# VHH binders against Probable 2-keto-3-deoxyxylonate dehydratase (xacE): the designs that were tried, part 20

Target 1, 289 residues: Probable 2-keto-3-deoxyxylonate dehydratase (xacE), of Haloferax volcanii (d4gp28)
Amino acid sequence: MHYHQLAVSGERRLTASRDSTTYDLTSADADLRTFGDLARVASIARTSVDRLAAELTEDADVVDDAFVDRHATVPVDAEEIWAAGVTYQISEQAREEESSMPDMYFDVYDADRPEVFFKATPSRTVEPGDAIGVRGDSEWDVPEPELGIVLRRGEIVGYTVGNDVSSRSIEGENPLYLPQAKVYDRCCSIGPCVVTPEDVEDPHELEMSMTIERDGEVIYDDATNTSEMVRSCDELVSYFTRHNTVPELAVILTGTSLVPEQPFDLQEGDHVDITIEGIGTLSNSVTTV
Below, E stands for the ipSAE of ESMFold2; O stands for the ipSAE of OpenDDE; V2 stands for 0.75 times the mean of E and O plus 0.25 times the DockQ between their complexes.

## First folded at step 10 (VHH; framework vhh_nb_b201)

Design k2 (at its last look DockQ between E and O 0.74; V2 from the best seeds 0.00; counts 0 for: SAP .695 > .668)
Fold by OpenDDE, look of step 10:
Structure k2 (fold): chain B 289 residues (1-289), chain A 120 residues (1-120)
Amino acid sequence: as target 1 above (289 residues)
Amino acid sequence: QVQLQESGGGLVQAGGSLRLSCAASGFTFSDYAMAWYRQAPGKEREFVAVITRGGSTYYADSVKGRFTISRDNAKNTVYLQMNSLKPEDTAVYYCAAEGYSPYYGSFDYWGQGTQVTVSS
C-alpha cells in the first residue's frame, strides 16, 4: 500500500491507498495518526504494516485523492535521515570532477565500507510541495534524486523518494566540508508517500527520473534505474546500524545517478520533480537559504 | 528499577475464564504500549494482545473475541481478561512494555511470566 501522512487543520492523519481507493486509517483508529504509529503497532503485533492497514480499511472512511494531495506532508517522521554517497558509477565520476581529491571517491566506490553520512533532522526536511534550499554561500548546488529506505528500528518497512540537495562547490572545495555541503536549512525532502516492501518487488529495479523546470521551461530531463546502484539496500542498512543505536524511525537515501552537467546550477524559483516507479513523484520548489 | 510482575495465572477448565494482571514500576507507564505474549512448550513466543498508549487494542486472530486487554494508568497495571479458554491457550503468559520514543533499546521491558494451564 501507499501511505500518506496528512496535516489537516492542525491534526495529523494517516491514509492508505490500495486498488485506486484511499482510506483514512485515522478514521478507523484515532490513535493511528502517522506511519510510525502504524508500523509500531504492526511490529508489536508481529504482523505486517499492510496486513494491519488492510484490517483497518474495513472501518475507515474513503477519501478523495485530491484531499490527500492538498494535505499531504512528509510521509514518515524520521528522527534522522542519512544518505549514502558514491553508490553509482556516474556519481563517482561526478565527484571526481568536482573534487580536488578525486581519488577519495574512487577508493570508497571500490571499498567494502560504503560512504554513509548524516543528512538531515526533521527541521531540515521539507515536505512535498515545499521549497528545498540552496545555500547562499554556495556557488554550485544540485538536486540529488535518490531512493529512500524507511527503517523502523533498523528494519526496512518501506520506501520513499528523496532529494539529497547538495552544495557541490563546498564539497568540492574540501571533502571535510561534507557536513556543510549536505546539512543545512531545507537540505532534504522526502515523499510523497511510503510504499511497503510488499508493493515494491525489487528496490534495485526501479525506474527513476528527474525533471527540472526554470521559468516554465524544462531545463533538465533524464532517467536512470536503481539497478545501477552498486550497493544493496541491505548492505547500506547493515553499515548504518552497525555499532549504532538508530532511531525508531529513520530514512537512508541511497545515492544519486542523475547529475546535471555543468554549468547547471540550481536556482531559486526552479522546480524539481523526482519520480520513482511504484512510489510516486516528489515535487519541490527551490529557495535560497 | 524497572519491574513487570504478572499475576492471575493458574489452572482452569476448558471454557473457563482467567484474568491476568501485570503491575509495572520503574518507568512512566502512560508513555508505553503494553502487550501480552505467550509461549507454549516447544513453541515460539507469540503475540496475544496489545494496548497502545492511547488505548487502542489489537489481538492475535487466535484470541479475538475471547480475550480483552485493558489498562489502568492510575494503577500502572495492564490486564488480560481471558474468556472461553481452550487447552491450546496453555502457555506462559508474558507482559511487555514498549516505549514511545524516537530512540529505542532500553525501552522494551518484559515480565517473568505467569503460567496458564487449561485442562480439557
Scores: ipSAE 0.560, ipTM 0.824, lowest interface PAE 1.1, mean pLDDT 94
Fold by ESMFold2, look of step 10:
Structure k2 (fold): chain B 289 residues (1-289), chain A 120 residues (1-120)
Amino acid sequence: as target 1 above (289 residues)
Amino acid sequence: QVQLQESGGGLVQAGGSLRLSCAASGFTFSDYAMAWYRQAPGKEREFVAVITRGGSTYYADSVKGRFTISRDNAKNTVYLQMNSLKPEDTAVYYCAAEGYSPYYGSFDYWGQGTQVTVSS
């Protein structure tokens, strides 16, 4: 199923969608208000999230898509968002055009250890429909559309869409500036929902696309496929969880090959739509922070 | 020091009733989901029932309609009322508590177990 977390008149609600019907699970059980709440009960009961949700639908109110879209928030209360880089197949031309330090990029691409880094806290994470940030001291910024792995207690419980907003100029100045290039106000968005693994037959076979609009015109429109990943979801999770106390809920963004090239520069007022097959579309406007 | 202590187990004839109690200390009981599991000899531990912090209850299919979980937050105690007992209910019953911790994966607390034996 697809799960949304909503804010409705100061109350949190959880919905589940299957077969074009959306159910307000909180209407059936007022103690289940977030995806984490549902996942906890499912884990205790040693059943799947989807089976538990299906049982609740018999008593749940039905809501329409417009209601969900109007009230959607972040789809999971992840205490930490991490991200990976250098995870997609590259061409010879891309090797030479994107990095002032091509030796370091190729060293990581060929290495056993992937690039995995801290990305965001809840306070830096923007919900669907709200504005992602571009740093005021950055000269070249890009959105980075990524498949997100949703983890509970270090185990995969679903997938979402993420935007790993980045300062390319700060990152390009020095590899030691990566934390400042990646971690700042409004640097990340996730959504619109969590889809459980049962509805995603292969997370490495999903179309991923991004469009960017400026002043009413589409100025970027491109697509890739998660089959281009050279690192598996399981491998990335392994490097996140080894030797590392993990929060109850976390998201790992898995990298991208959809990075707009110069002369593109993400600007205040832009609108970014990221779509991943089988999951949905994450939409954000852009502001300067 | 966290402690979960089950009591109320014993021998009962099929069709009978038994009430298990689990007294908790060392944590904020009202913030936790409380659950019962059971394990028969040579079998895997299986879920029986859970009660959320807000009082919602869920049961394994094998016990629905026969068992009732409840909690008393003033006494820091969770109960399992077991009616219409069957020989298949014979097991060690464990009380468990599951909370939420942002950085420790929700500490899970377990009791030592109490034996329930149902004779035909």
Scores: ipSAE 0.670, ipTM 0.894, lowest interface PAE 1.2, mean pLDDT 90
ESMFold2 (binder alone), look of step 10: mean pLDDT 86; pTM 0.874

Design k3 (at its last look DockQ between E and O 0.76; V2 from the best seeds 0.00; counts 0 for: SAP .744 > .668)
Fold by OpenDDE, look of step 10:
Order: sequence, then C-alpha cells, then structure tokens
Structure k3 (fold): chain B 289 residues (1-289), chain A 121 residues (1-121)
Amino acid sequence: as target 1 above (289 residues)
Amino acid sequence: QVQLQESGGGLVQAGGSLRLSCAASGFTFSDYAMAWYRQAPGKEREFVAVITRGGSTYYADSVKGRFTISRDNAKNTVYLQMNSLKPEDTAVYYCAAEGYSPYYKDAFDYWGQGTQVTVSS
C-alpha cells in the first residue's frame, strides 16, 4: 500500500491507498495518526504493516486523492535521515570532476565499507510541495534524486523518494566539508508517500527520473534505474546500524546517478520533480537559504 | 522504578476461563500500548494481544474470538480475559508496555516476570 501522512487543520492523519481507493486509517483508529504509529502497532502485534492497514480499511472512511494531495506532508517522521554516497558509477565520476581529492571517492566506490553520512534532522527536511534549499554561500548546488529506505528500529518497513540537495562547490573544495555541503536548512525532502516492501518488490530494479524546470522551461530531463546501484539496500542498512543505536524511525537515501552537467546550478525559483517507479513523484520548489 | 506485575494465572481445565491482570507502575501508563505475550516450553515467545493508548485491540489469530484484552488507566492495569482455553494455550504469560521513543532500546519495552497458565485436557 501507499501511505500518506496528512496535516489537516493541525491534526495528523494517516491514509492508505490500495486499488485506486484511499482510506483514512485515522478514522478507523484515532490512535494511528502517522506511519510510525502504524508500523509500531504492526510490530507489537507481530504482523505486517499492510496486513494491519488492510484490516483497518474495513472501518475507515474513504477520502479522495485531491484531499490527500492538498494536505500531504512528509510521509514519515524520521528522527534522522542519512544518505549514502558514491553508490553509482556516474556518481563516482561526478565526484572526480568536482573534488580536489578525487581518488578518495574511487577508493570508497571499490571498498567494502560504503560512504554513509548524516543528512538531515526533521527541521531540515521539507515536505512535498515545499521549497528545498540551496546555500547562499555556495556557487554550485544540485538536486540528488535518490531512493529512500524507511527504517523502523533498523528494519526496512518501506521506501520513499528522496532529494539529497547538495553543495558541490563546498564538497569539492574539501571533502572534510561534507557536513556543510549536505546539512543545512531545507537540505532534504522525502515523499510523497511510503510504499511497503511488499508492493515495491525489488528496490534494485526501479526506474527513476528527474525533471527540472526553470521559468516554465524544462532544463533537465533524464532517467536512470536503481539496478545501477552497486550497493544493496541491505548492505547500506547493515553499515548504518552497525555499532549504532539508530532512531525508531529513520531514512537512508541510497545515493544518486542523475547528475546535471555543468554549468548547471540549481537556482531559486526552479522546480524539481523526482519520480520513482511504484512510489510516486516528489515535487519541490527551490529557495536560497 | 518501572514494574509490571502479572497475576491471575493458574491451572484450569480445557474449555475453562481465566482472567489475567497486569499492574503497572513507574511510568505514565496511559502513554503506553499494553500487550500480552506468552511462551510455551521449548517455543519462542509469541504475541497474544495488544491494546493501544486509544483502546484499539489486536489479537493473534490463535486467540481471536476467545481472548479479550482491556485496560483501566485509572488503575494502571491491563487485563486479559481468556475464554475457551485449550491445552495449546499453556504457557507463561507476560505483560509488556511499549511506548513511543525517538530512539529505542530494550529498556523502552517493559516486561513483567510472567504468570503461569496451565490448561489441562
């Protein structure tokens, strides 16, 4: 199922979509307001999220998709969002072009240990439809379309679309500036929904596309497939959770293979659409922070 | 100090009934989902029933229609009414409390010491 979190008049609600019908699960159980709530109860009850949701649909109100679209917010309340780098060959190449120390990225690409880094807190994560941020002190910024792994207590409970907005100029100046290149106001977006593993089937064979519009014109339009990712989702989760007490809810962005060519620079007023097969489209405007 | 104390277990004949109680202390009871689990000899601990903060209930398939979980927030107590008991229901029954936490550890899930339920054929 596809799960949306809604913010309606200050109230949180959770919807589930199945077979072209959307259900307000919160109407069936007022205690279930978020995806995290549902996942928690499912875990307690030793059942799947979808199974529990399916049971709830019997008592849930049906809502129209337009309502969901109007009120959708971040699809999961992840306390921490992390990301992986250099997970695609093209990403390696992109790092080589931008970096003062290109060899270190090659080393990571071929190493047993992947690059996994902290990306965002809730306050730095924007909801679908809102503006992602580019740093005012950065001369070169790019969106990074990525598959997001949704984790509850270190276990995969779903997938979403993510945007790992990044300063290439800051990262390229020195790799030790990665936290500043990656972590800033409005640096991340996820959405529009969470899809459970049962419905995604194979996270490593999903088509992914990104479109960027500027002044009403498409200035970037390309596609890739998660099959080109050299790291598995399980591998990334393994390294994320290794010797690490993780949040109850977390998201791992799996890296990017869609890299706009220079001299492209993300600018205020741009519009970014990222689509992943079977999940949906994450849309954001762009603002300077 | 967090405490969960089960009571009400014992020996009962097949087809009989028992009512388990779990008295909680040391935490804000109303903020937690309360659950019952059971562990039979030589088997893994298994879920029996849960009641959410809002009062919604969920049951394992093996006990649906026979068991009823309920809670009394004023008494900080969760109950498990077990009807139509079967020999297969023989186990140590544990009370558990689970709540929201941004970060989880085993400490965030509270467990009782358990109460023995034996159903004779």
Scores: ipSAE 0.314, ipTM 0.705, lowest interface PAE 1.3, mean pLDDT 93
Fold by ESMFold2, look of step 10:
Structure k3 (fold): chain B 289 residues (1-289), chain A 121 residues (1-121)
Amino acid sequence: as target 1 above (289 residues)
Amino acid sequence: QVQLQESGGGLVQAGGSLRLSCAASGFTFSDYAMAWYRQAPGKEREFVAVITRGGSTYYADSVKGRFTISRDNAKNTVYLQMNSLKPEDTAVYYCAAEGYSPYYKDAFDYWGQGTQVTVSS
């Protein structure tokens, strides 16, 4: 199923979508207001999230998709969002142009240890439909569309869409500036929903696309597939969780090959849509922070 | 010094009733979901019932309509009222607590030692 977290008149609500019908699960059980709440009860009851949700739909109100879109918030209350880099297959064209890339990039691409880094707290993460940020002291910024792995107690409970907004100029100036290039106000968005693994089948066979609009014109439109990932979701999770006490709820963004090239520069007023097959579309406007 | 202590088990004839209690200490009881599990000889431990912090209850299919979980936060105690008992309800019953934490650690969920329930045919 697809799960959304909503804010409706100051109240949190959880919805589940099955067979093109969306159910307000909180209407059936007022104590289940977040995806984490549902996952916790399912774990205690030793049943799947989807089976528990399906039982609740028998007594739940139905809502339409426009209502969900209007009220959607982050799809999971992840205490930490982490991200991975250098995770997609390098094309022959990109390898031929490698002189413009740091040698460190190629060392990580071929290494056993993946690049996995801290990305965001809840305070730096914006909801679907809200504005992602470009930092005021950055000269070159890009959105980075990524498949997100949703974890509860270190185990995969679903997938989402993420935007790993980045300063290319700060990162390009010095690799040691990566934290400042990645972590700042409004640097991340996740959503619109969590999709359980049963509905995804293979997270490494999903089309991912991004469009960017500026002044009513589409200025970027491209797609890739998660089959181009050279690191598996399980591998990334393993490096996140090993030797590390992780939050009960977390998201790992898994990298991308869809990064707009110069002269593109993400600007205030732009609109970014990221779509991953089987999950949905994460949409954000852009502001300067 | 966290403790979960079950009581109220025993031998009962089929069709009878028992009330299990689980007294909790050493943590803030009202912040926890409380659950009962059971394990029959030669079988894996299975879920019986849970009551959330907010009082919502969920039951295994095998006990729905016969068992009722409840909690008394003033007494730090969770109860399992078991009615219309069947021989297949024979098991060791365990009390468990699960709390919210921003950071997961294996050891912060709590389990009791168990109490035997035997239902004679």
Scores: ipSAE 0.621, ipTM 0.876, lowest interface PAE 1.4, mean pLDDT 90
ESMFold2 (binder alone), look of step 10: mean pLDDT 86; pTM 0.865

Design k4 (at its last look DockQ between E and O 0.84; V2 from the best seeds 0.77)
Fold by OpenDDE, look of step 10:
Structure k4 (fold): chain B 289 residues (1-289), chain A 122 residues (1-122)
Amino acid sequence: as target 1 above (289 residues)
Amino acid sequence: QVQLQESGGGLVQAGGSLRLSCAASGFTFSDYAMAWYRQAPGKEREFVAVITRGGSTYYADSVKGRFTISRDNAKNTVYLQMNSLKPEDTAVYYCAAEGYSPYYSKDAFDYWGQGTQVTVSS
């Protein structure tokens, strides 16, 4: 199922969509307001999220999809969002081109240990429809369309679309500036929903596309497939959780393979759409922060 | 120190009823979901029922309509009313507490009682 979190008049609600019908699960159980709530109960009950949701649909109100679209917020309340770098060959190449130390990225790409770095806190994570941020002190900024792995207690409970907005200029100046290149106001977006593993089937066989519009014109339009990712989701999760007490809810962005070519630079007023097969489209405007 | 103490178990005839209690201490009871699990001889521990912090209840299919979980936050106690008991309900019943925390430790997330024996005779 596809799960959306809604913010309606200051209240949070959880919806589940199946077979073109959307159910307000919160109407069936007022205590289920978030995806995390549902996942927690499912875990306690030793059942799947979808199975529990399916049971709840019997008592849930049907809601209009337009209503969901109007009120959708971040699909999961991840305490931490992390990301992986250099997980695609094209990403490795792009990093080598931008960096003062290109060999570092090649080494990581070929290494047993992946690059996994901290990306965002809740306050830095933008909901679908809102503006992602580009740094005012950065001359070169790009969106990074990525598959997001949703984790509860270190276990994969779903997938979402993510945007790992990045300063290429800052990262390229020095790899040690990665935290500044990656972590800033509005640096990350996830959405529009969470899809459970049962419905995604294979996270490494998903079509992914990104479209960027400027002044009503499409200035970027390209597609890739998660099959080109050289790291598995399980591998990334393994390294993320290794010797690390992780939040109850977390998201790992799996890296990017869609890289706009120079002299492209993300600008305020741009519109970014990222689509992943079977999950949906994450849409954001762009603002300077 | 966290403690969960089950009581109310015993021997009962098929079709009979029992009410289990679990007294909790050492943590903020109202912040936790409380659950019952059971383990029969030679079987794995299985979920029976849960009551969330907000009071929502969920049950295993095998006990739906027969068992009722409830809680009294003032007494830091969770209950399991078991009606229409069957021989297959024979097991050690465990009380468990599961709380929400942004960060968790595997060892501290779930608290478990020592269990109480329930035996249903045919």
Scores: ipSAE 0.817, ipTM 0.925, lowest interface PAE 0.6, mean pLDDT 94
Fold by ESMFold2, look of step 10:
Structure k4 (fold): chain B 289 residues (1-289), chain A 122 residues (1-122)
Amino acid sequence: as target 1 above (289 residues)
Amino acid sequence: QVQLQESGGGLVQAGGSLRLSCAASGFTFSDYAMAWYRQAPGKEREFVAVITRGGSTYYADSVKGRFTISRDNAKNTVYLQMNSLKPEDTAVYYCAAEGYSPYYSKDAFDYWGQGTQVTVSS
């Protein structure tokens, strides 16, 4: 199923969607208001998230998709969002061109240990439909569309879409500036939903596309496939969880090969749509921070 | 020092009733989901019932309609009312607590009692 978290008149609600029907699960059980609430009960009861949700739909109100779209918030309350780099077949070459130390990025591509780094807190993560940020002190910024792995207690419970907004100029100036290139106000968005693994089947067989519009014109439109990833979701999770106290809920963004090349740069007023097959479309406008 | 102490177990005739209690100390009881599990000899521990910190309840199919979980946050106690008992309900019953912490640490946020024996005679 596809799960959305909503804010409706100051009240949080959780919906589940399957076969073009959307159910307000909170209408059936007022204590289940977030994806994390549902996942906790499913784990304690030793059943799947989807099976628990299916039982709740018997007593749940139906809502339409327009209602969900109007009220959608982040699809999971991830305390930490992490991201991976150098994970797609061609991302090594792009990074070599832009880094002052390209051999360091190339070495990670061939190394046993993947690049995995901290990306965002909830306060730096914007909802679907809200504005992602580009830094005012950055000369070159890009969106980075990525498959997101949703974790509860370090275990995969679903997938989402993410935008790993980045300053290419800050990262390119000095590799030690990577945290500042990645972590800042509005640097990340996730959504629109969490889809459970049962509905995805193979997270490494999904089309991913991005469209960027400026002043009503499409100025970027390209696609890739998660089958181009050279690091598996399980490998990335293992390096996140080893020797590390994990958040109850977390998201790992898995990298991308869709990086707009110069002379493109992301600007205030742009509109970014990221679509991943089987999950949905994450849409954000752009503002300067 | 966290303690979960089950009580109220014993021998009961089939069709009878029994009430289990689990007294908690050493943590903020109202911030936890509380659950009962059971384990019969030679079998895996299985889920029985859960009550969330907000009071919502969920039951295993095998006990639905016969068992009721409840909690009293003022007494730091979770209960399992067991009615219409069957010989198949014979097991050691364990209470457990799971925290709502933003960060997972099993040693600090998942707790288990030592168990109480319930034996249902035919």
Scores: ipSAE 0.687, ipTM 0.902, lowest interface PAE 1.2, mean pLDDT 90
ESMFold2 (binder alone), look of step 10: mean pLDDT 84; pTM 0.856

Design k5 (from g3 with S101H; at its last look DockQ between E and O 0.87; V2 from the best seeds 0.64)
Fold by OpenDDE, look of step 10:
Structure k5 (fold): chain B 289 residues (1-289), chain A 123 residues (1-123)
Amino acid sequence: as target 1 above (289 residues)
Amino acid sequence: QVQLQESGGGLVQAGGSLRLSCAASGFTFSDYAMAWYRQAPGKEREFVAVITRGGSTYYADSVKGRFTISRDNAKNTVYLQMNSLKPEDTAVYYCAAEGYHPYYSKDSAFDYWGQGTQVTVSS
């Protein structure tokens, strides 16, 4: 199922979509207001999220998709969002081109240990439809369309679309500036929904596309497939949780293979759409922060 | 110190009823979901029922319609009313508490467990 979190007049609600019908699960159980709530109860009850949701649909109100679209917010309340770098060959190449130390990215690409870095806090995470941020002190910024792994207590409970907005100029100046290149106001977006593993089937066989519009014109339109990832989701999760106390809810962005070519630079007023097969489209405008 | 103490177990004939209680202390009871699990000899521990903070209840298929979980926050107690008991219900019944935890580690025990109470249903 596809799960959306809604903010309706200050009240949080959880919806589940199945077979072109959307159910307000919160109407069936007022205690289930978030995806995290549902996942928690499912875990306690030793059942799957989808199974529990399916049971709830019997008593849930049906809502229209327009209502969901109007009120959808971040699909999961991840305390921390992390990301992986250099998980695609093209990403390696892109990093090498921008960096003063290109060899270090090659080393990571071929290494046993992946690059996994902190990306965002809730306050830095933008909901679908809102503006992602580009740094005012950055000369070169790009969106990074990525598959997001949704984790509860270190276990995969779903997938979402993510945007790892990044400063190429800051990262390229010095790799040690990665936190500044990656972590800033409105640096990340996830959405539009969470899809459970049962419905994704294979996270490494998903079509992914990104479209960027500027002044009503499409200035970027390309596609890739998660099959090009050299790291598995399980591998990334393993390294994320290894010797680490993780949030009850977290998201790992799996890296990008769609890299706009120079002289492209993300600008205020742009519109970014990222689509992943079976999950949906994450849409954001762009603002300077 | 956190404590969960089960009571009410015993021997009962098939078709009979028991009411288990679990008295909690050492934590903010109202902030936790409370659950019952059971473990039969030679079997793995299995979920029986849960009651959320807000009072929503969920049950294992094997006990639906027969068991009722409830809670009294004023008494820091969770109950399991077991009706129409079957020999298959014979097990040690455990009370468990689970709250929201901002962080989790597999090496950390955030859930609280009781010592269990024996329920035996004779044919």
Scores: ipSAE 0.460, ipTM 0.774, lowest interface PAE 1.2, mean pLDDT 93
Fold by ESMFold2, look of step 10:
Structure k5 (fold): chain B 289 residues (1-289), chain A 123 residues (1-123)
Amino acid sequence: as target 1 above (289 residues)
Amino acid sequence: QVQLQESGGGLVQAGGSLRLSCAASGFTFSDYAMAWYRQAPGKEREFVAVITRGGSTYYADSVKGRFTISRDNAKNTVYLQMNSLKPEDTAVYYCAAEGYHPYYSKDSAFDYWGQGTQVTVSS
């Protein structure tokens, strides 16, 4: 199933979608308001998230897609969002052509240890439909569309779409500037939903596409496939969880090969749409922070 | 120091009723989901019932309609009312607590277990 978290008249609600029908699970059980709530009960009861949801749909109100779109928020309350870099074959090539320090990126690509880094807190994470940020002191900014791994207590419970917005000029100057290039106001978005693994046949066989519009004109339109990842979701999770106290809920963004080439530069007023097969489309406008 | 103390177990005839209690201390009871599990001889521990911090309840299929979980936050106590008991309900019953914490560690003591109470249902 596909799960959305909503804000409706100051109340949080959780919906589940299957077979083109969307159910307000909170209407059947007022204590189930978030994806995390549902996942907790499923874990305690030693059953699947989808089985619990299916039982609740018998008593749940039906809502339409317009209602979900109008009220959607982040699809999971992840206390931390982490990200991986240099995970696609094309990503290594693109980084070398654009980076002032290509030897460092080749070292990470060939090494056993993946690049895994902290990306965002909830306060820096933008909901579907809201504006992602570009830094006022950065000269070159890009969206980075990525498959997101949703974790509960360090275990994969689903997938989502993410945008790992990056200050490329800052990242390219010095590897010590990576935290400032990646972590700032509105630096990340996730959504529109969480899809459970049962509905994703293989997370490494999904088309991922991005379009960017400026002044009503499409100025970027390209696609890749998660099959181009050279690191698995399980491997990335293992480096996040080992030797580490982790959030109850977290997301790991898994990198990308879709990085617009110069002279493209993300600007205030742009609209970014990221689509991953089987999950959905994450849409954001752009503002300067 | 966290403590979960089950009570109310014993011997009961088939068709009878029994009420288990689990008294909690050492944590903020109202912030926890409370659950009962059971383990029969030679079997794995299985889920029986859970009550969330908001009061929603869920039951294993084998006990649904016969057992009722409830909680009293003022007394830091969770209960399991067991009606229409069957010999197959014979087991050690364990109380458990799972916290609503933003962070988790594999070595964390965020989740707690009681020592169990024996329920024996005679035919």
Scores: ipSAE 0.683, ipTM 0.900, lowest interface PAE 1.1, mean pLDDT 90
ESMFold2 (binder alone), look of step 10: mean pLDDT 84; pTM 0.851

